# Designs tried in a protein design chat: VH-VL binders against p39960r1967to2165. Part 1

No score or structure here was measured in a lab: all are predicted.

Target 1, 199 residues: p39960r1967to2165
Amino acid sequence: VPLEDVCERENTLIPTIVVKLLEEIELRGLDEVGLYRIPGSIGSINALKNAFDEEGATDNSFTLEDDRWFEVNAIAGCFKMYLRELPDSLFSHAMVNDFTDLAIKYKAHAMVNEEYKRMMNELLQKLPTCYYQTLKRIVFHLNKVHQHVVNNKMDASNLAIVFSMSFINQEDLANSMGSRLGAVQTILQDFIKNPNDYF
Unless a header shows other numbers, all headers, positions and changes below count from the first letter of the chain; Kabat numbers aren't used for antibody chains.
F is the ipSAE of ESMFold2-Fast. E and O are both the ipSAE of ESMFold2, at different seeds. Each is the mean of both directions, binder to target and target to binder. V2 is 0.75 times the mean of E and O plus 0.25 times the DockQ between their complexes.
[cut] marks letters that were taken out.

## First folded at step 1 (VH-VL)

Design D1 (framework fv_disitamab)
Fold by ESMFold2-Fast, scan of step 1:
Structure D1 (fold): chain C 199 residues (1-199), chain A 120 residues (1-120), chain B 105 residues (1-105)
Amino acid sequence: as target 1 above (199 residues)
Amino acid sequence: EVQLVQSGAEVKKPGATVKISCKVSGYTFTDYYIHWVQQAPGKGLEWMGRINPNSGGTYYNQKFKDKATITADKSTDTAYMELSSLRSEDTAVYFCARDYYGSGSYFDYWGQGTLVTVSS
Amino acid sequence: DIQMTQSPSSVSASVGDRVTITCKASQGISSWVAWYQQKPGKAPKLLIYAASSLQSGVPSRFSGSGSGTDFTLTISSLQPEDFATYYCQQANSYTFGGGTKVEIK
């Protein structure tokens, strides 16, 4: 289901499943070694995703404070799966080339840092509200993970690599023959390190 | 314990379609992705695509997107890969493999391979 | 597409030799590299994951190292059963290296 349809159905700016998964990781998972890198059991991940679908993500009686979900890596894996299975990525099909072209120009030293940040902010403001708010929530979450790097061993660079495939859809990646993946990683690493420059 | 058993060798004519099966046992089918890998005679390994058997969701290598169709049948614990419009260049051994979800995913168990020969 | 360049393409070695195989990614992939062994007519077997983690049941003479773009598989003392082709793979989009055939001298 498209992200905008989920937000409209739930009357939210951010899908409830994203909020609940990220809040649970922030509560008890920030110090997990290899968080987001070490896979959770796919069985636990699928069971959790199915529980959100059948028990209702917006139902107040549905809680991640349950022995079924004791494995933090399954919660993290469910979140990654949710992002990868979105029909459109968070940079959106319509704008991902604009984002990645900007990063490519910056890396080629065709643009100064101040101009890059200004233009990046302009692109972010063009995202649909649900996409922008969801991206902002995720970036600040990943910044918290990065802040716990001493314990979890996952810095901004590691997180950018792990999440890069979740922020560019299959068609857009294929159209560039994979060349835009590095640009996505560059953007995400910068967002995670410096979220207040962008959000 | 864990086994991935593939269907037998196939000989097809150019333009034909072939469907290869990968039947799993010893674990819960819907708990793991199934990947397909091509190996042309005397050549290296090339990833083709994967399926999540629980959702039916697929992800393909762009090179194979118009050639291969990957499906899964939960009732028989079997994944399938169909190759259409066969050409001599499709002659290869095809492997299925399971993995764990995430960027650290690795193919810990493999099927024995299925040889597909495309000849006139 | 992340390219994985593996070297050498082949190496001739004797039992007891130390064998080193290298793999270079076209861009940074942290530690997301796996190594596989394939014997003629057989399916590949996972040896190493996350660049340096030894898969259960794999002999300790196999080890992996590296991060970023440069990765190495080492066999400390080659045994007769180790004559095979070895492949690296990056885990983000599953690209394999070209393979290294370890042949008897």
Scores: ipSAE 0.000, ipTM 0.465, lowest interface PAE 15.4, mean pLDDT 84

Design D10 (framework fv_disitamab)
Fold by ESMFold2-Fast, scan of step 1:
Structure D10 (fold): chain C 199 residues (1-199), chain A 122 residues (1-122), chain B 105 residues (1-105)
Amino acid sequence: as target 1 above (199 residues)
Amino acid sequence: EVQLVQSGAEVKKPGATVKISCKVSGYSFTSYWIHWVQQAPGKGLEWMGRIDPSDSYTNYNQKFKDKATITADKSTDTAYMELSSLRSEDTAVYFCARGYEYSSSLDAFDIWGQGTLVTVSS
Amino acid sequence: DIQMTQSPSSVSASVGDRVTITCRASQGISSYLAWYQQKPGKAPKLLIYAASTLQSGVPSRFSGSGSGTDFTLTISSLQPEDFATYYCQQYDSYTFGGGTKVEIK
């Protein structure tokens, strides 16, 4: 289900499942070694996904503070699976080339940092509201993970690598012969390190 | 154990080139930038430049842009810094250090190489 | 180009003394400031990053404070192993202060 449809159905700016999963990781998972890199149990991930589908997505009484969800990596894996299953990537098919072209130009020294940040902010403001708010929530979450790198071993570079495929679909990646994947990683690394420059 | 190990001391004549290595171990080479820092005898520290080992992208201090060339070899987990057209003013200890990329609270240089003394004399 | 002015250039102190070293940036650098200790013939060692965060394994007698343009490193009770040269560094664009040598009185 498209991200905009979920937000409309729930009357929210960010899908409830995203908020609940990220809040739980922030509560007890920030120091987990290999957070987002080490896979959770497939059984636990599927059980959690089914619980949200059947019980919890819009129920404010639904809680992740339950022994069934003890494994933090299952909560993290469920979040990654949710992003992977979105029909469109977080930069959107319509705008991913604009985002990645900007990063490619910046990395090639074809623009100064101040111009890059200004143009990046302009592109971010063109995203649909639900996409912008969801991206903002995710970026600030990943910044918190990055701040705990001493314990979790997941810095902004590692996080950008593991999340890059959530920001560009296979078709757009193939059309660039892989060149846009590096650009997505550059954008995400910068967002995670410097979220207040962009949100 | 996280370590940056540099090549040994070099003595060069004016006009020569020198290439210093910095071999990393105990962490993922591509996850951190490698920086180079110059310290002239009895003087302070001066940043020279940095490299992202994942794609060999470099940034230089303008002062060193025509003097230093920084490279990285992922197959050997080794960063390099080459100094060209050596002059007596280039006599210094050169350090490699690791850091994150941009404007992160964690971008301080937490692990340093032991330093390489380059002496330029005639 | 951000200039880092460090003072004093040297200080003579005795074991047990409180030592303060200051560092001033020519422009605002938020909290992107680190303090390093360097002993003769050795590489610098990170003491403090993000202006006030103590690096793991560094004794609690070291503390940092400040934000924006004015920063201070404090050694609350100087020990024999603390006689060294100290450098501040802004890491928004990587300039070092001139260093402060802490010498035996």
Scores: ipSAE 0.000, ipTM 0.455, lowest interface PAE 15.7, mean pLDDT 84

Design D2 (framework fv_disitamab)
Fold by ESMFold2-Fast, scan of step 1:
Structure D2 (fold): chain C 199 residues (1-199), chain A 122 residues (1-122), chain B 105 residues (1-105)
Amino acid sequence: as target 1 above (199 residues)
Amino acid sequence: EVQLVQSGAEVKKPGATVKISCKVSGYTFTDYYIHWVQQAPGKGLEWMGRINPNSGGTNYAQKFKDKATITADKSTDTAYMELSSLRSEDTAVYFCAREGLYDFWSGYFDYWGQGTLVTVSS
Amino acid sequence: DIQMTQSPSSVSASVGDRVTITCRASQGISSWLAWYQQKPGKAPKLLIYAASSLQSGVPSRFSGSGSGTDFTLTISSLQPEDFATYYCQQANSYTFGGGTKVEIK
């Protein structure tokens, strides 16, 4: 389902499934070695997705503090699955070139200054509200994961590689022969390290 | 260039064990799952299980959980699949295949090994 | 346990024909579906991933469509080298469809 349709249906700024999955990882998964890199059981991921569909994402009684969801990597995998299944990427098809062109112009942030940050903030503000709020929530979550790198071994660079494909759709990636993927990774690494500079 | 190269054909007696290898090259072994797929003579493809070479974590199809053991050796970039208590019904071509761990490369098998024929006969 | 049903099990077609193969999942799988081509004696080859994305190096006459439970692989103008068996696969638990054998008439 499209992100905007989910937010409209739930009357929320961020899909409830995203909030619940990220909160659970923040509660008990931040120190998991290889978080987001080590895959969860496909059976557990599928069972969790079915539970959200059947028990309702907006149902306050639905909880992830359940023995069925003991495996943190299944919760992380469910979150990645949700992002993968979105019809549009988090930078949006309409704007991904604007984001990546800005990063490329500043030579992979070699010349990052207040002007670059201002222009990046302006692009972020042009995203639909649901996209902006969801992206902001995800970035601050990944910053927390990065802060636990001593235990989880997942720094901002590793997380940028893992999540870069969620920020550029396959069609836009193919049209650039991979050059825009590097730009997305550079943007995400900076967002994860310095979220308050951009949000 | 990405390659998955499997060990050669095996002929085994009923009750024996067989261990098939899948040696990878041209990419980072720990960034991709390795899957094993069975194809009986004249039949379709059937998923058996997968391994994450980085963690050693495995998942199996219910049919194969007591039959197959999947392992990986990071020092040699090689995945293995062992079949125990062989029966004639295990006669098949066995393929290894890779699946990316991350969004863009996940959910499909983009490179496959050439296949290993295992024949179980008296 | 997700079941994948392919139709037809076989089809005979002439060079230049449009061939359509369908795949139906017993429950919703979003876009977690891939299509493979297997020629006799060879390993399968990836054609389409994420239901509609064409794999690099695959001819543009191949296309995929669908989401949820109903998926289609289309070959717009069949060539002699397209004689093969085609399989769909869902990625939630890696179940393959039964295969569709495309025979040149």
Scores: ipSAE 0.000, ipTM 0.455, lowest interface PAE 14.9, mean pLDDT 84

Design D3 (framework fv_disitamab)
Fold by ESMFold2-Fast, scan of step 1:
Order: sequence, then structure tokens, then C-alpha cells
Structure D3 (fold): chain C 199 residues (1-199), chain A 119 residues (1-119), chain B 105 residues (1-105)
Amino acid sequence: as target 1 above (199 residues)
Amino acid sequence: EVQLVQSGAEVKKPGATVKISCKVSGYTFTDYYIHWVQQAPGKGLEWMGRINPNSGGTNYAQKFKDKATITADKSTDTAYMELSSLRSEDTAVYFCARDEYLPTTFDYWGQGTLVTVSS
Amino acid sequence: DIQMTQSPSSVSASVGDRVTITCRASQGISSWLAWYQQKPGKAPKLLIYAASSLQSGVPSRFSGSGSGTDFTLTISSLQPEDFATYYCQQANSYTFGGGTKVEIK
């Protein structure tokens, strides 16, 4: 299901599954060594995904406090799986080339920091509201993970690498001969370190 | 330089126990899973299990749950894999491998340890 | 749980040939697939991760593609040092394919 359709159906700016998963990780998972890098069990991830579908993500009776969901890495894995399975990535097919071209020019020192930030903010503002708000929520979440790096060992660079494939779809990656993956990593690392410069 | 160095070849009798070591260097031992992989003579790679060296927590493939025990010693940066009740079908090369922080890839491997079970 | 079927089991090729190896998962694994090269008597070496990302130090003649259940490793112009056995691995629970031996013709 498309991200915009989920938000419209739920009458929300951010899918409730995203909010619930990120809130649970923020509650008890921020100090987990290798958070997002170390995979949860496939069985636990699938069971959690099925529970969201069956018990209703928007229903307040559904909670992650249940002993069934004790494995933090399964909650983290469920979130990564949700992003990976979106029909369109969070940079969107329509705009991913604009985002990555900007980062490539910046890396090549073809523009100054002040210009890069201004242009990046303009691109972010062009995203549909649900995409923008979901991306913002995720970035601030990953910033919190980064702030706990002493305990969890996952800094902005590590997080950018493990999330990069969730922000560019296979069609867009193949069309660029793989060159845009590094650009996505550059963008995400900067967003995670400096979220208030962009959101 | 990241290195995983395994202990030397072992020859054991049926029914014996063997313990193989994998000493790591060049990175923080507790930040990465260590996995163990079996390769029987002339055959392919088979995943056995993994350990989180920070917690000591382990996961095993179903085939190896009652056969292999994986442990880690943080003071020596060494992971271990112990096989009990050895049989001739346990004859294989055993590899340790580090789990990369990209989506679960084995970016560095030990050189392998040959275990031969013979009468 | 997840079975990985690799084909062919062996291929005979000459230097300069394009070699294609296929890997199929019994269920969807998105892009979470790695490719390894193993030479006789040696440990495996990571070539490709996340289906299409080239590991540092690996020659550009190696490329990976695919998503979901069907994946391909391509060697665009086979070199003498490329004669080896190749394995795919799904990255969620670490199942390996059966291997493909690339042999000199």
C-alpha cells in the first residue's frame, strides 16, 4: 500500500505503524548494541507485522508492551521491512534524482555549504505532506539513536549505510548504475547529524 | 587491519568433543556478530549459528542446536565453537565470519579450521 | 525457512566470456542478498552486498542485480583469477545457495 493512501485512510500525517514502532524503540531500544544493524529473527518480524495487520495499528488496544514483542531487534527489523516494502521510497521516484544530484554536486565541491542547505530545504518542501512528515519523524528518531552511540555503537554514518537502500528503490538505483547509493548515504548522514538544519 | 584468525586443524575420534577458536583484531569485538559456517568436503556453505559477543546471546540453525555451542570471551577478543558427540559426518572445514554493519553481510572471514573425525 | 536455489551448478567458460549466475529465493527477501567467491582451499570473499552494491576492492566486471525472489550475478569479461565457486546468501537468516562452479572450458 502507498504511503499517501495509508495516511489518508488513517487520517494521519504519519502511518500509525511507523509511529508505534519508533516510539517503542525510543522507549526501550536506544541503547541496544548494533540497533538496526543486528537483525531480528524473521519469525518474530513476520509475527509482529501480522499482528499489526490483524489487531489494527490505529486501535489503542494494540500495544507493543506485550511479552510477544520483547525482542527489540524484531521491532527494529519490522520498521526496516515496512520502509523497504513501500511501493515508493521516501525520497520518492519523482524527486530522488534531484536529491542525489544535489548531494553529488556538493561532494564534488561544486557548491558551498550555505547554498546546499538552502537547495535541500527547497527540495524537502516539495515532497507530499505525508512523505515530508514521515521523513522528518524518521530523521529525528535516527538522531536520537546517533546521540546514544556510546552505548549502541551506531553513529550517523552507520545508520546512513543501513538505511540507504530504504530511501532509493531498485529501479532508480539501477538507472544510475549504482552511483546514487553513495549520494543517499551522504544525505542521510547529514540529516541524522544535523536535523534542525533541514526540518 | 581487520583479521579473524582460527585455531589449527584437529583430528578427533567418534564421540569426542572439539573446540575451535576465532581470535579477532583490528576492530571492536563487541560491536559485531560472529557467525560460524560449516563446509563438508566437496560441498557448499551451511550457516550454523551466531553470537553477540557483547551479551553472549546466541542463535543457531535448527540442524546445529543440539550439536554446536558458540561462546565468546571479551577479555581475549575470541569466539569459540564447540562440537559435541562427534561423528564422521561432522568432518568439515569450519569458518568464522564477521557480520558487517550493512544489511547482514559477512565481510571478513577466518581462514577456516579442518576437523577430521576418524576411527 | 527460506530456501535458496542457485543455477547453474557449474558452467564452463573461456577468458573474456560473459558469465551469468542466477539465485532464486523461496519467498521475497527484497534486496537483502550477498554474493561470495570461493577459491579451492580458501575462505569465501564478499563480492556484492544488498543485491547490487560492489564491495570495496572488487573489480567492476562483477555486478549484481535483482530484487524480491530473483537475483543475478554477472561477470562481464571473465579473467583467469575468476575461475572459482560462487555462492549467493540471503541476508535475513543466512541461507546459502548451493554454489556455482565456474570452470575453464
Scores: ipSAE 0.000, ipTM 0.446, lowest interface PAE 15.8, mean pLDDT 84

Design D4 (framework fv_disitamab)
Fold by ESMFold2-Fast, scan of step 1:
Structure D4 (fold): chain C 199 residues (1-199), chain A 121 residues (1-121), chain B 105 residues (1-105)
Amino acid sequence: as target 1 above (199 residues)
Amino acid sequence: EVQLVQSGAEVKKPGATVKISCKVSGYTFTDYYIHWVQQAPGKGLEWMGRINPNSGGTNYAQKFKDKATITADKSTDTAYMELSSLRSEDTAVYFCATEYYYDSSGPFDYWGQGTLVTVSS
Amino acid sequence: DIQMTQSPSSVSASVGDRVTITCRASQGISSWLAWYQQKPGKAPKLLIYAASSLQSGVPSRFSGSGSGTDFTLTISSLQPEDFATYYCQQANSYTFGGGTKVEIK
């Protein structure tokens, strides 16, 4: 289901499933060694995903404070699965090429850092509100993970690599032969390390 | 010690399919991308594609998108590369190689020994 | 696609010579460049990554330099075991250069 349809249906700026999963990880998972890198049980991930679908992510009685979900890697895995199954990139299909072209130009030394940041901020402000707010929430979450790197061993570079595939759709990836994947990694690493430069 | 061990040489007829394996040991299989590289006789190296063994996600060079299929089996720490509709120009040594998940500079730090595929009539 | 152009395609040299191999990218790749050595019948071996970082176990006579579009691999004093083919590779989308064969004069 498209991200904007979820936000409209729920009358929210960020999908409730995203908020609930990230809050639970922030509560008890930030010091998990290899968070997001080490896979959770696929059975537990699928069971959690089905519970959101069946019990309702917006239902006020549905909670992640449940012994069924004690494995934090299952919560992290469910979040990654949710992002990968979105039909559109969080940069949006319409704008993902603008984001990646900007990063490619910057890496080619065609612009200075301050110009890159200004243009990146202009692109971010053009995103639909649901996309912008969801991206902002995810970036600040990943920054918190990065801040706990001493315990979890996951810095901004590690997180950019593991999440890059979730920020580019299959059509755009196939058309770029991996060059845009590298651009996404560059963008995400910078966002995670320096979120206040962009949000 | 990190080792990539590839399956043995293959001789195939035109139109056949070949599947090459790359068995990994000495590291956590899901911490590395596995890449495949083609080298035709007397020619240079050409990147074919890669797989993320953790997710099963693949990326291919345009030339190989409809020719090669890359897969991985986490239970056996083995990556595979399958070539379909073989032609004489597919005669080459095929290498598997690793790229560390967490290194943004992306060097291929470990290589398999190579598998020679000969397509003969 | 990023194109990688290596020069020369071959160089004849003697033991003790300084050998320089150049690699040019069709667009800027920052320092995302690696150098590999391949001996006949063998798999390539990583020598240099991130344009100038020497891989563990590689002799100090090998060095890499450059950033952006122009890169150089230097062998300061060629040894008998260094006669091989050398390849550059950009790490963003994994394109290899055409290779440089270093052969006996």
Scores: ipSAE 0.000, ipTM 0.441, lowest interface PAE 14.9, mean pLDDT 83

Design D5 (framework fv_disitamab)
Fold by ESMFold2-Fast, scan of step 1:
Structure D5 (fold): chain C 199 residues (1-199), chain A 118 residues (1-118), chain B 105 residues (1-105)
Amino acid sequence: as target 1 above (199 residues)
Amino acid sequence: EVQLVQSGAEVKKPGATVKISCKVSGYTFTDYYIHWVQQAPGKGLEWMGRINPNSGGTNYAQKFKDKATITADKSTDTAYMELSSLRSEDTAVYFCARDLGWELPDYWGQGTLVTVSS
Amino acid sequence: DIQMTQSPSSVSASVGDRVTITCRASQGISSWLAWYQQKPGKAPKLLIYAASSLQSGVPSRFSGSGSGTDFTLTISSLQPEDFATYYCQQANSYTFGGGTKVEIK
């Protein structure tokens, strides 16, 4: 289900499944070594995904503070899976080339840092509201993970690598022969390190 | 103990197909990815692809996407790698390896030598 | 694809020597790098993961360092059983370096 359809159905700016998963990780997972890198049990991830489908993400009685979900890496894996399974990535098919072209020009020293940040902000403002708000929530979450790097060993660069495939779909990646993946990583690393420059 | 045991050496003629097996034990097969790696005689290691045994989902290196097919059988805890339209350039040792949990291989099979000769 | 360049391609050293092998990524990979040891006729064995974490059972004379694009594997005091080829591998697109053959002569 498209992201905007979920937000409209739930009357929210951010899907409740995203909010619940991120809040649980922020509650007890920020110091987990290899958070987002060490995979959770595929069985536990699937069980959690099915529980959200069956019990409903918006149901207040459904809680992740349950012994069934004690494995933090399964919660993290479920969130990562949710992003990868979106019909369209968070940069969107329509705009991913605009985002990645900007980063490629910046890396080639074709623009100064101030110009890059201004143009990036202009692109972000063109995203649909639910995409923008969901991206903002995710970026600030990943910034918190980055802040705990001494304990979790996951800095902004590590997180950008892990999440890059969630921000560009297979079709767009294949059409670029993989060349745009590095651009996505550059963008995400900068967002995670400097979220207040963009949001 | 974690073990990955591969099928024995194969000698094939050009144009043939070969299917190599990798049977795992000592852990839950569906909880870890299985990678496949090629090593040509006297050459370095080259990543071919990986499979999620739970879903059957695969990722391939660009060079191998039209050459190799990776599959998994949950009932026998066995991963497979099939090479089609064999050429002399496919002569190599092929390794399977379990995902570390850091998305890189930790435990490796012993290797299977495939020789393509006319 | 991310390219991985290892140097040197080979090194000849005596028992007790400090051996340093380097690996350079064509773009930033943070700490997403592992080091493997391969002896002739054998499968590779994981030595170091996450650039600097020693795998269980691996002797403490092996250590890894670096982040971003430049990485180093160090053997502090070379032993006869360390004759092998060493490979780095990055976790983004799973590319291996070209390998470094360590010969005890």
Scores: ipSAE 0.000, ipTM 0.468, lowest interface PAE 13.7, mean pLDDT 84

Design D6 (framework fv_disitamab)
Fold by ESMFold2-Fast, scan of step 1:
Structure D6 (fold): chain C 199 residues (1-199), chain A 120 residues (1-120), chain B 105 residues (1-105)
Amino acid sequence: as target 1 above (199 residues)
Amino acid sequence: EVQLVQSGAEVKKPGATVKISCKVSGYSFTSYWIHWVQQAPGKGLEWMGRIDPSDSYTNYNQKFKDKATITADKSTDTAYMELSSLRSEDTAVYFCARHEDYGDYVFDYWGQGTLVTVSS
Amino acid sequence: DIQMTQSPSSVSASVGDRVTITCRASQGISSYLAWYQQKPGKAPKLLIYAASTLQSGVPSRFSGSGSGTDFTLTISSLQPEDFATYYCQQYDSYTFGGGTKVEIK
């Protein structure tokens, strides 16, 4: 289900499932070695997804601080699965080329850092509100993971690699023969390290 | 193991040209920029320029634009920096350093440095 | 062009001391700043990038803080191997600060 439809249905700016999963990881998972890299149990991930569907993702009484969800890698895996199952990537199919072309121009020294940040902010502001707010929440979450790198071993570069496929869909990746994946990783690494420059 | 190995020390007379090499190993040469940094005796670090080895695209510090020429040879995984019309003010240690393509604009690995002395 | 000013230019310290080095940019650079350590006769070594992120293998006694125009490198308990010159570097045009020499008292 499209991200905008979820936000409209729930009357929220960010899908409730995203908020609840990221809050739980921030509560007890930030020091997990290999967070987002080490896969969770498929059974636990599916059980958690079903619990969100059946027990009310928008119900404030629903909690992930439950013994059923003790495996933090299952919570992280559920979050990654949710992003992968979105019909459109978080940069959107319509704008991913604009984002990646900007990063490529910056690498080619066609602009200074201040101009790159300004243009990146302009592109971010063109995203639909729910995409922007969801991206912002995810970036600040990944910044927190990055800040715990001594314990979790997942720096901004590792996180950018893990999440890059969630920010460019298979059609856009195939049409560029994979050349834009590196640009996505560069953008995400910069967002994760410097979120206040962009959000 | 990532290594950047530079050519040995050079002693040159004023007006001469010198070419310093930086041979890399342990990573994909074309996936990282190579930068050159000058350090005059007892002084700080000054960026000179960079090259993308994948297409030989270069950028220079305006101060060094007419002095330095940076090149790369993909067949030998080697970057070069040539200094022309040497003057005593060019006496310095010259470092090559790598910068991750699409990464932070920092230098995670450096060559050992090459001392160029221009005789009085 | 962004100018980087480091202070102090030198500091005399003893093993076990807390050492603080500051770096100021002439205009805002967000968190786009790195710190390097250089020992005599050696190449610089990257310590910290993105103002506060510790490079892999760098001891935890090193920390970085700041954003915008004012940045700090702190060595919480100076060790014998820490006597060196330290440089900040901003990302746009790769401008280095003038360096701070940490000397034995």
Scores: ipSAE 0.000, ipTM 0.434, lowest interface PAE 16.4, mean pLDDT 84

Design D7 (framework fv_disitamab)
Fold by ESMFold2-Fast, scan of step 1:
Structure D7 (fold): chain C 199 residues (1-199), chain A 121 residues (1-121), chain B 105 residues (1-105)
Amino acid sequence: as target 1 above (199 residues)
Amino acid sequence: EVQLVQSGAEVKKPGATVKISCKVSGYSFTSYWIHWVQQAPGKGLEWMGRIDPSDSYTNYNQKFKDKATITADKSTDTAYMELSSLRSEDTAVYFCARLPYSSGWSEFDYWGQGTLVTVSS
Amino acid sequence: DIQMTQSPSSVSASVGDRVTITCRASQGISSYLAWYQQKPGKAPKLLIYAASTLQSGVPSRFSGSGSGTDFTLTISSLQPEDFATYYCQQYDSYTFGGGTKVEIK
């Protein structure tokens, strides 16, 4: 289902499933070695996705502190799978080329850092509200993971690589012959390291 | 563009050790897992293990944990798999393949050509 | 962990035939399954990923379907170059099916 449809149905700015999964990881998963690198069991992840669908993500009684979801990697995997299965990426298909073109130009040293950040902020402000708020929540979450790198071994660069495929669809990746994947990684790494420059 | 090139065929005696290489080009070596897959003569494919070249973190199939050692050299963009205490049952073609660790749930989109290891006598 | 049962183990077919190969997982794997083609003496070639997405450059006569535990690879009109062994593979622990050899009738 599209992000906007989920947020409209739930009357929220960020899908409840995203909020609940990220809060649980922040509660007990930030020091997990290889967080997001090591996938959880597909069976556990599917069980968790089904529980959200059947028991209701917006149900106040639904909690992730259930013994069924003890494995933090299943919660992290469920979140990553949710992002990957979105019909439209968080950069939106309409704007992903604008984001990646900007990063490619910056990496080619065709602009200074200050100009890059200004232009990036202009692009972010053009995202639909639910996309912007969801992206912001995710970026600050990944920044917290990055801050725990001594224990979890996942720095901003590792996280950017892990999440890059969630921010570019297969058609855009194939059309660019993979060149835009590096641009997505550059953008995400910068967001994760310096979230207050952008959100 | 993207290539995984493996070392040539090896003929070894029982008890010997063999080390197979997989040199990559056309992409960032540290952005993909390198996996190793065994195929015994006339048999199917069996996953052996993987390595993250960025920090040499490894995971093994329990069946191969005492047999195979997987390593990576970032300076040469080459992954290695070493088989110790070779037995006739180790006769097989060994493949390396890449997988983006960005997904964790992904397919092997590029494979090496395979290396035949024959354990004779 | 996850058992992958592939059937049939072999099928004899003629050019122009419709060939179907099935793969069953012992537990739910969503759509996280790939199909590979292997010709004698060659490395496996990715045909389909995420159960139903065709890899670039692969002919449209190949298609994949299914989710959860039951998956199918279909070749709508078999060509001479399609005589090969086909493998399914799940992503969790990278378990491959036993393979299906498509041979000349």
Scores: ipSAE 0.028, ipTM 0.613, lowest interface PAE 6.9, mean pLDDT 86

